# Designs tried in a protein design chat: VH-VL binders against a2ajx4r71to235. Part 7

Target 1, 165 residues: a2ajx4r71to235
Amino acid sequence: GRCNFEDRLCSMTEDQTLQPGWTRRSGIISNSPPFWDHNGNISAHFLALVSRVDSISSNLRSRIFLPTNDQQVCQITFYNFSSNQNGKLIAGLQTLCGDPIEHLWQKTEILQSRWERNVITVQSSQQFQVIFQAQMLATHGQEEVIAIDDISFSSGCLPADVCQT

## First folded at step 25 (VH-VL)

Design j5
Fold by ESMFold2, last read:
Structure j5 (fold): chain C 165 residues (1-165), chain A 117 residues (1-117), chain B 107 residues (1-107)
Amino acid sequence: as target 1 above (165 residues)
Amino acid sequence: QVQLQESGPGLVKPSETLSLTCTVSGFSLSSYWVHWIRQPPGKGLEWIGVIYWSGRTYYNPSLYSRVTISKDTSKNQVSLKLSSVTAADTAVYYCARDSYEPGMDVWGQGTTVTVSS
Amino acid sequence: DIVMTQSPDSLAVSLGERATINCKSSQSVSSYVAWYQQKPGQPPKLLINAASTRESGVPDRFSGSGYGTDFTLTISSLQAEDVAVYYCQQYYDYPYTFGQGTKLEIK
């Protein structure tokens, strides 16, 4: 399951919030980088969290996966473009809804000029979800951006049927 | 023919504002963006900042409070202003284009700016 | 700011011999390194992007390699026109930063 976000969130879901969180964006409508998706296409879409007026925070959740095993590696592949001095992007693991997120990867306070590909190996003895958590403080000035594209899960990430609460 | 050409005064007094213009031809500022880079005499290269076609800018923190980059798309021009100059700002100043394809592939010839009292 | 450190500062190589210039970043920059050639009185000229991709029109005697923090520019058979100062540059994170330069001369 690779998600290029041309159909909004694909199979990923966003935690409920009172403010717009992750939005589907393309380079055509952007005022700040990125002006293209990770393939260089200015009209293609990616997910972005954008801060200008208010602080913003949002989680993006995968489906639930079965515990991992050593026979097939569970890997998350994604692209990120972080252009902010007031925020962070975290990729992590949550074994039950409401449990603390185990941080596997993060990016803070960087002004990237290009998309970066990331690969994270997941190991969990319990069922889990993969969480992308983004936070940005209000800038009250120039637009700052955290963007993500092409989230995919290797074949070792085995789906389960039911979301836990 | 893709070209960038820097222009402006070659001599600037201390505490004044350095003002340079980069005139571009053979490409569109709507699909490329422009960096400013400087090189003190006999020294290496220092990135000053960038302006995208949207008007979004990023500046070197070492110059942040003194630098402004702007553009006039109708005139195919990108401007650099550096306020409160000192002798340390004496350098050759370059503009260079950038795109999705990596690397600053075309540079102007550079313009020499001397700051002296 | 990501510091790019080149070695050596200067290098003398016989015509037809191999020249090697190293560049080390203070933190990982993935493959986002470019190499520039600058001859006296001229602007820098882009040779290599993405650590290893030659720009069009650059002779195949120029090659780049590396990932992460350690990068190398190699000229496999030095020619007289290759006398210049060479700079590595990271474009992973703003501000862009350059190495201090390596002056290449003929022995």
Scores: ipSAE 0.385, ipTM 0.793, lowest interface PAE 3.5, mean pLDDT 85
Fold by OpenDDE, last read:
Parts: C-alpha cells; structure tokens; sequence
Structure j5 (fold): chain C 165 residues (1-165), chain A 117 residues (1-117), chain B 107 residues (1-107)
C-alpha cells in the first residue's frame, strides 16, 4: 500500500491525545515550510506535526500486518522533512501483544529544510503495526514542523485483513 | 574565506567553569550550525554539542548537566561553557561549521585547555 | 548511543598501494556517515560525507562506501601526504559519535 495523504490519512490512524496532532498540509495552505511535498508539488498534500509553544508528540499508526515471512521482504519507504529541526522522528514496530514500541529507525533532523527519503525493513514473528512518532520540544513562539509524506509498504507487508491460503 | 577560531584560557582550575569562544568569519551564524568537539591528548574525538541557526541546542548526554552553548550572531561568536571541570576535561577543543547538506565541513584550528590545580 | 567501531586500529601500507579502513555501527545509521582525516597538530578534515560523497577538493583516490552498519574508506593509491589518523562518524542521531580512529602509516 501507498499513502501520499491526498486521501486524508489513507489507512493510517493517529493516536488520540489532548494535544494537536498531525495535520494535512500543502504548500498552498501552509504558513511555514515545507511549501511543497516530497516531489516539489505545491498543491500536493503531506502530513505535518506543528509546534508553536509547548512540547508535542504524536503517533501515526499503520494498519495491522501479518507476521513477516522469508519469501517477501516487508520494506517501508517514506519521506520526512523538518523546518527547524528541533525534533525527532521515530519509525517503530509494535506487536499486538502490548509490547513497547521497538525503534527500528530514529533520527534527529540534520538536513536543513529538505525532504529526505528513508527505507526500512521490518521483521516480525507476530502481527504488528508500524508507528511513526514525532517529538518536538517547546518552541517558545517559533513554529516548528516535522512532516512525512509518501509512505509505502512493499508487497511483503501483508495486511491482516487479507486471507492467506 | 570561511574560518572558525577558538579562543579562551589555556588553563582552568578544577571545579571552575571552562569558557571558550568560537569566532567565525566568511559566513553567518544565522545560516549554519556550529558544533563543539573535543579531543583529549592522544585520544579520539568526542562530540560536545551543537547550536542551530535558530539557537536551538543539543548536547551530549554525557556532558548535558555541565554544558551550555550559546551564540551572538551579531558578533559572529559561539560560546561554550563547561562547568565543574576536572582533569578529564583536558583536551583540544574545536568548533566546526555544519553545512546545509549537512556535514562538519570547516573546523577551527582548536584551542588547548588544560585542567590543573 | 550509537557506537562506531573502526578496524584496524593501525594500518601500514606501501606507497601506491590500496588502503582500506572499515567502520561498523552498533545499529543502522543509513548513509549518515562521514570520514575525517586528521594530521598531527591539525584539526580533522572532512573527506567523505553521506557515506560515499567526496568533499570538494578531496582527491579522487579517496572513496567511501557502505550503508546500514558497515562502511569502508578506501585510498586506491596511498600517497605520502595521506599519513594521518582517520575517523568515521555517524550523524544519524544524537549524540554524534566517532570511531576510535585508525592510524595510517607508510610501510
């Protein structure tokens, strides 16, 4: 599956919190960078977590996937952007057994206001979700943005609602 | 020409605060990050921390409680303060510019700081 | 913290021969690896960025490769001026961490 956020959150869901969460943005409607999606399209949408005053954290979850197998690799590709780079983005794995989020990939932003492509591989013997967690410290009036776009799951990532013979 | 130059006291007594200044030229601190790195005599490199163009700082957890990095963009200066120094803080201290791409592409010549009573 | 481990700690190579330095990270750092050259009494000099991109002005005999956890710095034909200590560094996450260094000498 592929999610470019042109259709809301696609099949992904955001954890409910008391803080503002991920918002769909584009270069047309945004008051801060990025002013285009990962392809340079001004009208195209991406997902952004925005902080202006307080620390903020939010989780974006994929659909449930079946355990991975050796026949097909489950690979996840996504793009990320940070305007001020005062935060952290984590891509993690969480099984349905209530285990803590396993950090598969995490990065403190180092690229100044650029979209970056990331590729990660997932291995799990249990049903799982992929979680994108963005964290930002208090900004004290300066808007900070962590954005993600074009999340894709390879064919090796098998949705749990798919019946396998 | 892009340059960074570290300056400060070469000798600091134990328990005192080490204070260094990195003076930059050829570029604006409003457009680049500046890192502080140190190297004990005959040893490897240790990252101390960074200050972003926005003024945001990140520090090495090993030094977090003792380190403060600040800057004065108008003076082209970045400051490093390390409190409660011990002999273990004896090192050559470098400041380095981080480019947009990124990468620590330009370093100062370094300044030697010795902690001794 | 992400640990960067270089191998070997020291290396002696004849002039004109290939020098190879390896760097392993304790976890995947994608391609966010830099290589530095440090000569005595001098600060480190950036050679390779993003695992395989040569910095401007760096001779083409220097090359970097790798992705994930295994990285390599190669000098295709060692020159006298290449005698130095070389460091790998990850900037995948804070804190930035360096390898312990590899001392390269002429055999």
Amino acid sequence: as target 1 above (165 residues)
Amino acid sequence: QVQLQESGPGLVKPSETLSLTCTVSGFSLSSYWVHWIRQPPGKGLEWIGVIYWSGRTYYNPSLYSRVTISKDTSKNQVSLKLSSVTAADTAVYYCARDSYEPGMDVWGQGTTVTVSS
Amino acid sequence: DIVMTQSPDSLAVSLGERATINCKSSQSVSSYVAWYQQKPGQPPKLLINAASTRESGVPDRFSGSGYGTDFTLTISSLQAEDVAVYYCQQYYDYPYTFGQGTKLEIK
Scores: ipSAE 0.000, ipTM 0.586, lowest interface PAE 11.4, mean pLDDT 90
Fold by ESMFold2, fold request of step 26:
Structure j5 (fold): chain C 165 residues (1-165), chain A 117 residues (1-117), chain B 107 residues (1-107)
Amino acid sequence: as target 1 above (165 residues)
Amino acid sequence: QVQLQESGPGLVKPSETLSLTCTVSGFSLSSYWVHWIRQPPGKGLEWIGVIYWSGRTYYNPSLYSRVTISKDTSKNQVSLKLSSVTAADTAVYYCARDSYEPGMDVWGQGTTVTVSS
Amino acid sequence: DIVMTQSPDSLAVSLGERATINCKSSQSVSSYVAWYQQKPGQPPKLLINAASTRESGVPDRFSGSGYGTDFTLTISSLQAEDVAVYYCQQYYDYPYTFGQGTKLEIK
């Protein structure tokens, strides 16, 4: 499981919003940083939430996973980049569709100039989905970006069939 | 043939504004972006800033309050303005092209600017 | 600002011998390093990008290596035309910064 976003959303899905959501971008089409992926490849794609003048919030949701066990650790690795100091990126856990998101990791009010690698460990006694939520406060007319690349799930993250709703 | 050429007055009085133009040919400012770099006499290179195809700019913090980079895509020109100059701003000024491949791959020949009363 | 420190400041090497120029960054810059050659009265010329990728038209005797904080430019068999000042440059984070330069001479 590593998702470099060269082939769409890699089984991640986006919750419906009235605003433009997460999009695949590369440095070639970008009007703002980042201008390349975390490997320095300008043609490679990453997933970006872009805001110019509006406050926006959008969720990106994984497939459903089985409860974790002690034998194999379920770890999520990903790279993040933010050009918005008034933004927030959350990686979280949701055990029933529509339930509140348990925040496993967050980054707030960070203006980054480089990609950063993150690892989070999931422990859940129930089936779950991993949620990436980005929030960006209104800007002053500049394009601002929160981006994610190379989402991967360790072997301890076992796929399941359906969310229990 | 990809070329960049700097132009502007070679002599500027202290406290005035230095104004340079980089004229480009053989490539489009809609697809590439341009850096400004300067080199004081007998010294190393100092990055001034960059303007992207989108018009977004980034400047060296040491010059932020005094520098403006702009472009006119229809004229194939990128402009540098540096206000309130002093003798420390005496240098050869270069414009250089950057692209999707990393590195400033084509440089102008440079133009010497002397700040003298 | 990320400081790029070159060593040595000047270097004298016999024709046909190996020349080595080092560059150290004050923090990790991954592989986001370029090398430039500047001859007197000329603008800088890009030799290496991404720490190790040779630009088109640059002779095979030029090579770059390194990752993180330590970078090296090597000329495997020095020729008289290689007399110049060499600069490393990071493009990991703004402002872009150059090393102070290394003057390469024939011994």
Scores: ipSAE 0.007, ipTM 0.504, lowest interface PAE 13.8, mean pLDDT 80
Fold by OpenDDE, fold request of step 26:
Structure j5 (fold): chain C 165 residues (1-165), chain A 117 residues (1-117), chain B 107 residues (1-107)
Amino acid sequence: as target 1 above (165 residues)
Amino acid sequence: QVQLQESGPGLVKPSETLSLTCTVSGFSLSSYWVHWIRQPPGKGLEWIGVIYWSGRTYYNPSLYSRVTISKDTSKNQVSLKLSSVTAADTAVYYCARDSYEPGMDVWGQGTTVTVSS
Amino acid sequence: DIVMTQSPDSLAVSLGERATINCKSSQSVSSYVAWYQQKPGQPPKLLINAASTRESGVPDRFSGSGYGTDFTLTISSLQAEDVAVYYCQQYYDYPYTFGQGTKLEIK
């Protein structure tokens, strides 16, 4: 599946917290970078975690996937953007067996005004969710953003609700 | 129906700039990356560079100073420019598309470029 | 740059027999490896992606395996039409790099 956030959050869900979480933005409605999506489209949407004065953290979860197999490799592609000086984006794996989030990918690099493509491989013997966790420390009045866009799951990522005949 | 087609001069003089165009059909450049790859006669494949949906480019460090890749989405064309060519740049040049699932799944037929005085 | 090294450089296999081509990367590339088939006068054709995912239309006799640094392309039963040069490629990091190629012939 593919999620470019043109249709809400697609099949993804955000963990509920007391703080504002991920928001769907575009270049048209943004008060801070990025002013376009990963494709350079000003009107296209992306998902952003925005921080001003407070530290903020939020998780975005994928649908549940079946255990991976060697027949088809499960690959995840996504784009990220960051204007936060003290932020971190993590792509993680969480099984449905109560395991902690396994970090598959993380970035602390400042990606000011730049979208980067990332590709990760998932291997899991258990059903799992992919979690995008963004963390930002408090800023000094300047709006800062960690953004993600165009999350795609290869055919090797099998949704749990898919009936395999 | 999905096609990429390379075009340009088959002969380029040393020190001149090689200019090629990749014309695509059956898909939009707004939905795919396009790579340039070359193959010297009787040799293997060398990745030249890529242009993203956004127009962002990455180049092979071995060619970085001489390579420019650009595109015109409205014309369905991707351009490759290679400056200061030498005999070592003689090769078949390919353009290939790449999607959100990585992989160069469709290639052009290639165009032969010979660098000779 | 990540170096992809194929082995052997050339391979002769009898019809109906198994052909095995190996590819080693200078560093781990996870599963970000593709295999291409190239016949004379033609562009490379993508056979295997993500180390083990067969592309649509590719015969079942072709399979890929491996993770990390060691990868293998296997043709379970060689057919006459399989005579070609095969390349592995990593797309884990830029620049993308190819193996030197393996020429597969009928014995």
Scores: ipSAE 0.000, ipTM 0.584, lowest interface PAE 10.7, mean pLDDT 90

Design j5
Fold by OpenDDE, last read:
Structure j5 (fold): chain C 165 residues (1-165), chain A 117 residues (1-117), chain B 107 residues (1-107)
Amino acid sequence: as target 1 above (165 residues)
Amino acid sequence: QVQLQESGPGLVKPSETLSLTCTVSGFSLSSYWVHWIRQPPGKGLEWIGVIYWSGRTYYNPSLYSRVTISKDTSKNQVSLKLSSVTAADTAVYYCARDSYEPGMDVWGQGTTVTVSS
Amino acid sequence: DIVMTQSPDSLAVSLGERATINCKSSQSVSSYVAWYQQKPGQPPKLLINAASTRESGVPDRFSGSGYGTDFTLTISSLQAEDVAVYYCQQYYDYPYTFGQGTKLEIK
């Protein structure tokens, strides 16, 4: 499946917190970078976490996937953007057994200010979710943004709610 | 209470492998990272590496070819192996707890390792 | 690797006076900086995290500030028990790196 955030959060969910989290934005409605999506479209939507003063962290979770197999690789592609980054973006894996999030990928780039394509591979013997966790520390008024767009899961990523033959 | 305790031989010969164990209590290795840090006599701190919940490791590039960190969650133990040691590896070795990279909030008391023929 | 450089290497301050230790990173580390206190024969103790967050149990005379490349640890009123070596550390990127340390003594 693919999620370009043109239809809300697609099948993804955000963990409930008392703090503001991921928001769906575009270059048209946003007063902060990025001013376009990963394709350079100013009207297209993406997901962004913005911090100004407080430290914030927010998790975006995928749907549940079945254990991976050796026949077809589960590959995840996504685009990320960061500006004046006082934080990290982490792509992690969490099994349904309640294990801590395993970091598969992380990005700490200073003043990236561009969309970058990322590809990761997931292997799991258990049902799992992919978690995109954005972490930003207090900026004392300096606005910082972490954005994510166009998350795609290869056919090797098998949804748990889909019957397999 | 949360504790970490380093243990292992205090003396290692040059070219041999340094092996240390960090035994933890008061918390689970399935919920925390564990770092290894060392401090040569009279000098500053050097980060050796870290092991995550899943067993994923990151090492200092300066030691990458010689260092191995592993763990046994059931025994609450984290192991450090450093091969081909020299006098430069003489130091106090610490293990320290961490989680989501927020800082190493609890340290072991450290164990002294001397490399000498 | 990100290099952390502290200044000064040694500092002597009178009791009750302000002590200031600086730390500079070779590149921006945002606020991913921790400060540690190490007394003789003891392991380092975490004092400040995220550049300015004081750890639980740490006296309020200790404070941290800074962002990007310049960081400061301040002891507003030096006490006798504050004699130690202080280290800054970045955890922005691997490998984690420490400053060379600042030895704080009573004048």
Scores: ipSAE 0.000, ipTM 0.586, lowest interface PAE 11.4, mean pLDDT 89
Fold by OpenDDE, fold request of step 26:
Structure j5 (fold): chain C 165 residues (1-165), chain A 117 residues (1-117), chain B 107 residues (1-107)
Amino acid sequence: as target 1 above (165 residues)
Amino acid sequence: QVQLQESGPGLVKPSETLSLTCTVSGFSLSSYWVHWIRQPPGKGLEWIGVIYWSGRTYYNPSLYSRVTISKDTSKNQVSLKLSSVTAADTAVYYCARDSYEPGMDVWGQGTTVTVSS
Amino acid sequence: DIVMTQSPDSLAVSLGERATINCKSSQSVSSYVAWYQQKPGQPPKLLINAASTRESGVPDRFSGSGYGTDFTLTISSLQAEDVAVYYCQQYYDYPYTFGQGTKLEIK
């Protein structure tokens, strides 16, 4: 499956919190970077987490996937954008039995305000969700932005809610 | 569930100060803006002002000299004070939630304030 | 102040027909326009944000378009529950300003 956020959050879900979380934006309607999606499209949508005063944290979850197998690798591809990053973006997996999130990928370095492509491989003996967790510290008048776009799951990632018969 | 609720006296005498409170639930005032908007009977909407996360405020220039917005984050309350009221200040008063990425997505039910001697 | 002017002031449309409400700003407000629906005795309800983004829970028959100074709210097939006053609003600059409202009724 693929999610470019042109249709809301696609099959993704955001954990509910008392703070603002990921917002669907574009270069046309946002006062914050990025001003285009990963393809350079100004009108195309992406998700952005913006902080200026308060510390914020938000989780974006995928659908549930079946355990992975050795026949076909499960890979997740996504694009991220970071500007004045005083925080952390984590891509991890969580099993369906309440286990802690396993960190598969982390980004803490400040990027040059550009989109970067990332590919991660997932291996799990249990059903799992992929979680994108953004953690941003409060700043003193400086804008912090983490954005994500075009999340795709390879054919080796088998949805749990799809009938295989 | 996200909710806002306006409260205060429904009747205020001319020249006195109108005081309203907006009590919020389901979200933190440290992470959201709160606007005050009013609507005179049978008329449209007028923006009064806003209070930011930081406590910074912006007011409608038409009301600047008379309006004060403040908040108590620990009590989840935003206050509106409008001094020297006249009959023209009779309206339904609303508080509404917003954020840095704008959009007043949740409104209170509103409270009616009548200015009369 | 940025002036938002709606047209028409009132509109009567038959059930199942298309309703179109226009909003013009006195200066460019980019896409920073919201549309609200207000029914009698209720607060305004956010329908469209950022000129064309439909709020969650809002029926597909509602759509918004426009950029700069000209904006449009469209109801593709009017339903009985759509009877209300509709307002456009700019949040490009302070003070925030609303259109005068458009009263939509069933013909």
Scores: ipSAE 0.000, ipTM 0.587, lowest interface PAE 12.9, mean pLDDT 89
Fold by ESMFold2, look of step 25:
Structure j5 (fold): chain C 165 residues (1-165), chain A 117 residues (1-117), chain B 107 residues (1-107)
Amino acid sequence: as target 1 above (165 residues)
Amino acid sequence: QVQLQESGPGLVKPSETLSLTCTVSGFSLSSYWVHWIRQPPGKGLEWIGVIYWSGRTYYNPSLYSRVTISKDTSKNQVSLKLSSVTAADTAVYYCARDSYEPGMDVWGQGTTVTVSS
Amino acid sequence: DIVMTQSPDSLAVSLGERATINCKSSQSVSSYVAWYQQKPGQPPKLLINAASTRESGVPDRFSGSGYGTDFTLTISSLQAEDVAVYYCQQYYDYPYTFGQGTKLEIK
């Protein structure tokens, strides 16, 4: 459900990537932005993808949800932060195991150095997962960050156990 | 209180495998990761490798074919295995904590390993 | 491998005087340099990260500077307890590498 990352990754999982993958961080021990979570709390945790030497790409994947209905909207709320001018953050939908990811939302940013709130509405006639994909190009050793915090799923997002195939 | 403690045999025979354990307390291996570093008697520091929260590892190329780092989160332990040891592997071995916050900020006290017949 | 070269190999400085230790990398490492102090029989202790950021509990007489390839650790007023070997270390790329160390003594 809702993840503020004070309890690790909650039910989110990370696809295997080249290191470094998503890292749980707080502002209190960071020398790079963000120095606090989206609430301004320097000790609270968020997930960060950090680029230093190589180009990096990593996925963060939700649990499986049941098909949506018209009575209760399935909405995903999350906050993002980016310091990378050439960074790319995508929120996507995968309706069956192994199917191509449908892009629901995309942000490609000039450096903004500010937490932004996002809301995405999901409609799917099939079981699905939500995938956050982040990509950053190498920045010649300057540490750059894409961060995500406070991922929540509205009551219309009903959990399932496994993908139906 | 954050602590790391190395343990293992102090004496290892040539050609055998050196096995060390780093026991951690006061922090979570899901939020921090652990490096192994060694220091031969009277010499400088050599980075051996690292294991991340995901279980992903990176090793010094000079040791790549001989080194394995692994972890057991239920025991709060990180292990180091170094195969086919020679006298050149005689050193004090340290484990140290790190995160994407810069620097290895807490080190164990070290354990001395001697490779001798 | 990125080579970190410290100078001098050893240094003698009078109490209360300034000590300066230099570290040069074989290629740019941006600001990804740490400095460690190691006293006899003890593990290394992190003093400086990110070239210039003092770790918590480190006295303000320790300072770091530099960017790219040239880095400096400065002790502004040497104390007796500062006798140690000092190491620079890059964490820009794997493998992480250390300088050869600089032994600091009281003159």
Scores: ipSAE 0.006, ipTM 0.483, lowest interface PAE 14.8, mean pLDDT 78
Fold by OpenDDE, look of step 25:
Structure j5 (fold): chain C 165 residues (1-165), chain A 117 residues (1-117), chain B 107 residues (1-107)
Amino acid sequence: as target 1 above (165 residues)
Amino acid sequence: QVQLQESGPGLVKPSETLSLTCTVSGFSLSSYWVHWIRQPPGKGLEWIGVIYWSGRTYYNPSLYSRVTISKDTSKNQVSLKLSSVTAADTAVYYCARDSYEPGMDVWGQGTTVTVSS
Amino acid sequence: DIVMTQSPDSLAVSLGERATINCKSSQSVSSYVAWYQQKPGQPPKLLINAASTRESGVPDRFSGSGYGTDFTLTISSLQAEDVAVYYCQQYYDYPYTFGQGTKLEIK
């Protein structure tokens, strides 16, 4: 499956606990970077977490996937953007057994006006979700953004709620 | 077609609880926030509260002690309860969806609630 | 709470002329401002989002501008169907708050 956020959150869901978290943006409606999606399209949408005056953290969850197998590798590809921030983005795995989020990938590097492509491999003996967790510290008079775009799951990632042929 | 429709009793007695239901169609409550807004006769708009995708709610502090918003995603329904009503709660009550882009882009037609003995 | 104050409270403009409605917030709300149009007996209709982005289906004559505390809704050429009450709204912080409304009529 692929999610470019042109149709809302696709099959993704958000854990909203404190304040509104992830928002769907584009270069047209944004007053802060990024002003285009990972392809450089100003009209195309991406998902962004915006820090205004307070620290903020929010999770984006994928659909449920079946346990991985040795025959098909489950790979996740996504693009991220960070602009002039003290933030952290984590890609994690959480099983349906209530386990803590296992960090598969994390980035604390501050980027500016640049989309980066990331590829991670997932192995799980249990049904699982992929979680993107963004964290930003409070800023003073500055809007900071962590953005995500074009999340892709390889064929080795088998949705639990889809009939297998 | 995306629609929201408010329903409930048009008349409520003072001190009783106002109960309204917002029935949605054309979209899933798992993909949108739903706000409740009210408008007293001849007056402006007042934000009551919102329920998130996750079920998290936020209320206007002015109504916090009296308001409860809940939802049943399987029934495509969002509920509003306002306890201990007075004449000041007389208004047209709207439910409105909020997409992943902030902004209430689709509203119900509204339902009039009159508080009177 | 963030207070949204519109000006003027009422406005009469001739057909084909420019209508300008202002909205001032008590504190900075960045660009998290929406404008709504409400006609009698109808619910509000979202016109502008993120201070300056027209919603789908909204005529080009409607435009929004502003950032921080001062915002403006402009109708470049007033049409008869534009007679309504207009509201600004901030969604920067809870509780969401609306301006008191501006009644726009034809002169």
Scores: ipSAE 0.005, ipTM 0.583, lowest interface PAE 10.7, mean pLDDT 89

